VH-VL binders against q6c0b6. Designs and how they scored, part 3

Target 1, 240 residues: q6c0b6
Amino acid sequence: MVRSDWRAQEIRRVMTFTGSKEKTARDALEKFDWNVEVAIDHILNTPQVDLSGASKVFDKYRNADSDEIDLDGTIQYITDLGLSLEEPTVLAVAMTAGSPSVGTFTRKPFVEGWAAIGGDTLPAQQKLCRSFAESMTSLNADFQKIYKFTYGFLLQEGQRVLPQETAVDYWRLLLTGKYEHLDKWLSFVTEKYKRNISRDAWNMLYEFMLFQAKDPSLESYDEDGAWPSVIDEYVEFLKE
Key: E = the ipSAE of ESMFold2; O = the ipSAE of OpenDDE; V2 = 0.75 times the mean of E and O plus 0.25 times the DockQ between their complexes.

## First folded at step 1 (VH-VL)

Design o6 (framework fv_ogalvibart; at its last look DockQ between E and O 0.01; V2 from the best seeds 0.00; counts 0 for: pae E 19.0 > 2, placed apart)
Fold by ESMFold2-Fast, scan of step 1:
Structure o6 (fold): chain C 240 residues (1-240), chain A 121 residues (1-121), chain B 107 residues (1-107)
Amino acid sequence: as target 1 above (240 residues)
Amino acid sequence: QVQLVESGGGVVQPGRSLRLSCAASGFTFSSYGMHWVRQAPGKGLEWVAVISYDGSNKYYADSVTGRFTISRDNSKNTLYLQMNSLRAEDTAVYYCARGYSMYRLGYFDYWGQGTLVTVSS
Amino acid sequence: DIQMTQSPSTLSASVGDRVTITCRASQSISSWLAWFQQKPGKAPKLLIYKASSLESGVPSRFSGSGSGTEFTLTISSLQPDDFATYYCQQYNSYPYTFGQGTKVEIK
């Protein structure tokens, strides 16, 4: 059983305290790992947002038969935002608009995501995308959030780990110009490691890049420490 | 209307170099990845190389790695293929094709007419 | 590298016939497969992408199906304009690879 009676009780508590509808309470609880206090705080501090503007933007690009923005609509939409489909900023858009997969947007996540940050018109979204693009130029907290989001975005239905060739493509997209040793990491993954990429391996590469930037010689690297085995193997590879 | 026009083909001796150009028009060239695909006379299609929208990422077929270099000039809407150390096996019609370099959107929706490269004495 | 194999290499058909061409990948490519039509002396033309998505402007008699390692291109009612060579292409991973081609010729 995935749901239990205790979750129904938590939903009711949030509803009672905030005056929200069941779906609003459930969504907040799921977003914050069933932390009632954080969910209540979120609902009480979420302003009323006008969804009509973002909904009109969605209408411009949707396929009328499916009520989804499909691949053709996505290409036109990303182009109209002033972006290349090949630039990392597209992943910021996918995260913001709650895209379920490459080339697809659905109405509710798109409309709510953009409305939450003032993306009520195409020009407003274009301005926000210029801000996103600035965040994508270096390793920073906003970039790390998009980097981590990307792993889940790329997983196809039924996949628990990411195929190596997909991971390599997106590491090149995200990390070119940002990680001095990217080509060595990619050689290690393709020629030595030769395995599908776990979420932990994806996430811990980011931490390792920050570590190596501070200690290029890796003298302070402790293989008996908390690093996952994939990073231990990579450090061993680098010493060859 | 999207157009891709290749040029620079011709007859060259083995071991020599040749540079191909692909002039793009009718779309925002700087927003798209670009590919080179070749076809030997009477044979099938062979993918050669790709370059990302800004030139930061490139990939090559094993048969041309170390000999060919793909590049682009977005200010001139032009794609290039520098071919060094040419071999008889490189004889083919070379096509320029539009296709994104990632997101698995690398299907080629537009192709140029092709330019013939013949490597012989 | 992912090897793409087409069947048959050549087929003869008459106008109005239903034509089916098969493409097999040496390993799973999910749905990352395109079909192209090429006429003598001309560049290839995209027909189908993502295994089953019809390219804009391509007649509805063309359809694609399949996933994983086995794919088909179907022409429901062959027209004179359809006598050509057809290629499948995987774009799951680099290097991109094509099938050897299937020539559809007049019976």
Scores: ipSAE 0.364, ipTM 0.689, lowest interface PAE 2.6, mean pLDDT 90
Fold by OpenDDE, look of step 2:
Structure o6 (fold): chain C 240 residues (1-240), chain A 121 residues (1-121), chain B 107 residues (1-107)
Amino acid sequence: as target 1 above (240 residues)
Amino acid sequence: QVQLVESGGGVVQPGRSLRLSCAASGFTFSSYGMHWVRQAPGKGLEWVAVISYDGSNKYYADSVTGRFTISRDNSKNTLYLQMNSLRAEDTAVYYCARGYSMYRLGYFDYWGQGTLVTVSS
Amino acid sequence: DIQMTQSPSTLSASVGDRVTITCRASQSISSWLAWFQQKPGKAPKLLIYKASSLESGVPSRFSGSGSGTEFTLTISSLQPDDFATYYCQQYNSYPYTFGQGTKVEIK
């Protein structure tokens, strides 16, 4: 029996036993030096995700000359998802698809990110985007993830802190309708604080918003607590 | 094709009010931020105001803050600029423009033909 | 506010010339810079976005470069249709601001 025939039989055996696709069977067999039992156990105990659907979606929008989605492709993609380019939901898409920078997607994060949550087709992704939009209507755990993701997403190459102007713009985008005191915060940042925004400051604002919602009078606010100085300064600003 | 058509311009006295309109067609109006940009006669371009796709956010140039109000009616595909307390320095051709960028209202890929507003005593 | 300064204010050139217009921002605007062309009595027309991306339908003789605070618009070979005023515009942050313009006229 030729080696190639033997391997084909082993692949078929794994496929028959596990119900897996040929590629999955082959990959497992190769990974475990064609040990059928170990390969079968691996396949049965490892969730198998079909990446082909999401990959096809990626192919629709990728650049003709490179294996990435550029700005033009991104614009078309977001539009086809039924989203506005200025809609906060786009940030959820960026996070889900592992966008490395504004207006760019790479295949692996895109495909794996969408496939992980059932985004194997454009309609499926559209449906998911509607869910994203719903989750972004209030301060909740899902929104917080997107909020935190946004900071790093906005950083340009070489930047360690977010320019104040950029932070202000995206606080307007993300927190309008969600933070009652947004205008006061923005006034504080632009008129009093007047510095670029650290990741800690960005993240702790969210915590503070939740805190303030529970204690509007800020009576329980502890200046000796673990709040960053920017939040302490903001609280002082609010008392003025 | 994308079309933006401004209207409402004219000659007014200082202190008076005027409302500009911009009729949009050829695209999903409700999906885009919209801007007003003006140009005084023989001068450069000046950004005036922006409104988000759903009208939830509005920003203005300092020169018009408190006097101008940008609004939109997505059911009518129309952008508005309410101009109150008009001054001579408000004299300009007013353009409506569609915003276009990621996560922001961004740059302007389409412009109307403009409508002239003249403020003079 | 971010100030945008163009140079030169006026440029005289002939058909076929290579033309370069510069735009300086008072602070970094990353790549959030657009170039527009405007002819008398007409609305501005978008040429370049994100500093170097050519808008659809714009001739390839137009190109943009730069990042941070220094940007350049180049016309590789000036055509009769290119005599106009050009503006740079930053959309890094509000308020959006334009350069004062560069008039490209016939020598």
Scores: ipSAE 0.284, ipTM 0.717, lowest interface PAE 2.3, mean pLDDT 92
Fold by ESMFold2, look of step 2:
Structure o6 (fold): chain C 240 residues (1-240), chain A 121 residues (1-121), chain B 107 residues (1-107)
Amino acid sequence: as target 1 above (240 residues)
Amino acid sequence: QVQLVESGGGVVQPGRSLRLSCAASGFTFSSYGMHWVRQAPGKGLEWVAVISYDGSNKYYADSVTGRFTISRDNSKNTLYLQMNSLRAEDTAVYYCARGYSMYRLGYFDYWGQGTLVTVSS
Amino acid sequence: DIQMTQSPSTLSASVGDRVTITCRASQSISSWLAWFQQKPGKAPKLLIYKASSLESGVPSRFSGSGSGTEFTLTISSLQPDDFATYYCQQYNSYPYTFGQGTKVEIK
């Protein structure tokens, strides 16, 4: 038994079951540690979309030497989308295109992300950006994904937690008009908590906002419950 | 091949806590988003929570937000649901289900057998 | 949240009948809809994904159709094994939501 024969058999099995080409079958098997059933399921449940259009958009803005859209390319791309660099819609673009950090796009996430929602040309992407702006006016599932994405997106190289000042700025950007008690939360963070912001703290504020909207007096808040300590501390701050 | 086995259910009084576990085998657990889905006796299905493949993203139904916490340990191939401040309306069979939590386009192709949680008044 | 409404809630049919179950979404979910079959005391079983794609091992008498807000599960010729409760489920956005179920009973 040789390793190459084993892999060829698994590739053939995936091709037979799904009707896919050899490259598609191999790529799925490699992604899922050569688990045939998982690879088959992934292929059958992933929408088949044409990637060529989004790839051409990426090519327009990429640095030829790195095959990435760097800071200069990002500025031009966001401008060509008709967006200001500081508006919150940029975060929806970054999430859709799988940007790893501020000022960077890499090819595979960019192309797959846009193609999945019909962003096949720059004009199509511009139109989708208007839809993103609309979806960001309320607390909904799409907005929550953007909110959670933002934490990792803002981390600079070498940071494991988000600096408080950065978190405060982006809480204002994302949550003004959506969380009635935002100013109180920000006061708590800057005046009492005074710590860097963990991903769990960032994510759990969203859950607390939803809880508080349904129970404004916090009558049902369980201080012995599963809330992280930062939320317990905030609730105590509110009682003062 | 794929196996999902829930445990930790039982009878508990309102206000108490339970922790459910789901042991996974027969697939690469760390490549999948995982879900909890529940079904009250004689009623339909209700999605409860999802956790992304690496545990970095979690989402909850409104009915359980702030009381339930989903988690996973990829080194042990185990999914968890910490259920606090239990209420009578949480009485249900709880299923773990396999899906793609980081893709909007995921669905549940494998389910466990379920574990019954009864919150007795 | 996206609300999923099934009709009918209960359907009586005989072996050989064509059975149609409808599922309506409160907003567009494109084609991101799944259908499940559940028998008493058992976990649900996936039948259809992406509105119209048959899951592996599901008989070809099952078919799904629709997009946007209106979806249909059809059983072209009902068999004894098909008496069960059927659920639709959207996976367009979180929270994922199910229809209330359609019980297919023997007439």
Scores: ipSAE 0.000, ipTM 0.384, lowest interface PAE 19.0, mean pLDDT 85
ESMFold2 (binder alone), look of step 2: mean pLDDT 92; pTM 0.933

Design o7 (framework fv_ogalvibart)
Fold by ESMFold2-Fast, scan of step 1:
Structure o7 (fold): chain C 240 residues (1-240), chain A 125 residues (1-125), chain B 107 residues (1-107)
Amino acid sequence: as target 1 above (240 residues)
Amino acid sequence: QVQLVESGGGVVQPGRSLRLSCAASGFTFSSYGMHWVRQAPGKGLEWVAVISYDGSNKYYADSVTGRFTISRDNSKNTLYLQMNSLRAEDTAVYYCARGRGYSFWSGYYYGMDVWGQGTLVTVSS
Amino acid sequence: DIQMTQSPSTLSASVGDRVTITCRASQSISSWLAWFQQKPGKAPKLLIYKASSLESGVPSRFSGSGSGTEFTLTISSLQPDDFATYYCQQYNSYPYTFGQGTKVEIK
């Protein structure tokens, strides 16, 4: 008498119920400790996309020993996308492909991220990058997502706050031409504030830029309101 | 083979000019920031200048500011250092070096990983 | 400008010795420090970047540590190929600056 392979039966059950491919069903089951109901819920609530194209792009740039796109691979990849290494659109690529840190891409986030938006070939990714570049030209919802993503992307292992010099560089990269008072903010941060930059300070600058655009005189600014102390100090600096 | 080759060094009198070249091969030159570093005979290393991948950003050591100009021609895979108003203290071996990094302005520089063999500049009467 | 000071300026060691070189910055440079090796008549070679990251192809006996203002290069078991001058270099801000160098010579 031959025993059934229960794992293969569970995989087939998930495939039948969800319409997914074998690998998708297996990966979901492994992720959720072979809990069929949780795996089915995950698949039904997660877009199912063909990963093979984006995986081939990853293979072109990866370091074979590490199975990661390292710094050298990243430089070549960004260049092949038609981007300069220092343009803001690179941050949109990093966010889309789930880059864990500057100069690195890992397989799963890269492949899943690009596949989710149709980036399954290098030419398709180049076309998507042109669309990203348009989003980088003004303050808008997509730009704000990339702006907020950038803080965590720049943090090094073990860091809880961003070095001021790094924050200044990336504020110049991201906000030049978009915030009329950028030079004044940078002067405040470097000459008066002189502290490392918290995530809250980074995020609340964006909200303050929108507020100041609606109220340039800052007459409606409430220092007893919900603004963090860094913004209160900046408003005091502006009134000097 | 990734390689940088300097040329243009020689003996020059104080107050004169000299132009150094650095020919790059074996890598995509236009993707990298480039540096000049010098070393006086028997002395340590001194950083001289940097230029971004597209030539839009440049920075210089205080000792050469206003006298030296860094430039590049990406179509020829060549880096240049124009040295004006030369002084005896400019006597050194000049190295070109490739910079690994994303950010021209910050600590995302990952080191000068490829160096030329150097070219000797001697400023004397 | 950020001043980089190395200690010692010269050290004598034997093959198999553990060698430690220190580098101090006049102000905080976070982890933005590289270490280079230079042999007589040759260009410098990158060993370590970002204070502790070993450059590809560099032997594992080399290691870097430190952050802020105090940094260390360690060679765990000195080999004949390691007799050279070592330089630290900060890249926290322009102008980039090197330490004065540490010469590791045979005892």
Scores: ipSAE 0.015, ipTM 0.448, lowest interface PAE 7.9, mean pLDDT 86

Design o9 (framework fv_ogalvibart)
Fold by ESMFold2-Fast, scan of step 1:
Structure o9 (fold): chain C 240 residues (1-240), chain A 119 residues (1-119), chain B 107 residues (1-107)
Amino acid sequence: as target 1 above (240 residues)
Amino acid sequence: QVQLVESGGGVVQPGRSLRLSCAASGFTFSSYGMHWVRQAPGKGLEWVAVIWYDGSNKYYADSVTGRFTISRDNSKNTLYLQMNSLRAEDTAVYYCAKGSMFRGYFDYWGQGTLVTVSS
Amino acid sequence: DIQMTQSPSTLSASVGDRVTITCRASQSISSWLAWFQQKPGKAPKLLIYKASSLESGVPSRFSGSGSGTEFTLTISSLQPDDFATYYCQQYNSYPYTFGQGTKVEIK
């Protein structure tokens, strides 16, 4: 779709020099009154995010009637990424692609999320998932981000707190092998606490795990400090 | 520093052919579109043809379409105009002109070569 | 084809005069117009591009204006060296087309 006038040559030139698509080259040239040098400088100095690749991946798995990747599409998509539906790496995918809830992806967050990190083909997404899997092996900053994301991801419409049994299932998925006292925490939540889990309780468990790793005896624990009541109750449970 | 030198002009009979050459120096020839412009004795300028920097596209004035062929050899920094089925009205000075990458017009011209079509 | 018409075809002026040449396009060419100067026996020389941009090395007494279908070349204080024929040229669309030329004669 190259125009037949001199503009077609300049569009092709900008495309060749920058590696951009025709529309990107044309838009830059029009913005800067067909000043080729300024258009090239703009493209090279302005990060360009190409959404078309990730959009094609979305199209492969979407339900045509809803324009969403539904549960069936999600199962096939996760399988094609080389992942098990029961491994924690799927939560990194959900965060990256802006999934609103378990089993669902919507076009805009999926396309923008993957495009932002170079996930513009299925093979590229597979490679990125291998990197995500490495981040899921220990308590680290990337893992903490995924851990905190998971709470909101699991909330259903109208919920302000997470049902206890859902929280327990995902704590087992995320923290097995990473928190020495996980079984004690789960016993406390199910046998003693017996309440739905707030976002603050979810988030502060992570901070408490880091605290307990530094002070296993809990000698420096201050129940009059900034810890939420759920953690205070847990520390009492541990000292019984 | 930029120099364009035309050659190949001369006197030729109607219906015959002639090939013009333009030798370019002082710039990266392969990066620029090149044009032929002509001027009949005592008359104004008339654009004849263009060839894009990579040779991929060519456009001609209606008066020469089907008779003239523009071509280039980027390895030799040379532009050509093959003129077939020449007519008396093709009599003109033929200029080689360099397109501007930045601006899309002619920033340098050769000295011109005279083509006279006469019986 | 886009037709370019210049006015006047011939102009006589004295040194120091302000000279104005008009160029009209048969359809809109936005700002895609250049002005050239041609002296007797010489190749044309670029003066103005994109209607109003002065080419490097061209004296500041030359200026261009206009957009769409009507364009003007102005020489603010005519000098003997400005004896020449002036051409406008549209480069909006192939085929490129020139005006018929304006001959400026110095008294």
Scores: ipSAE 0.000, ipTM 0.431, lowest interface PAE 11.9, mean pLDDT 88

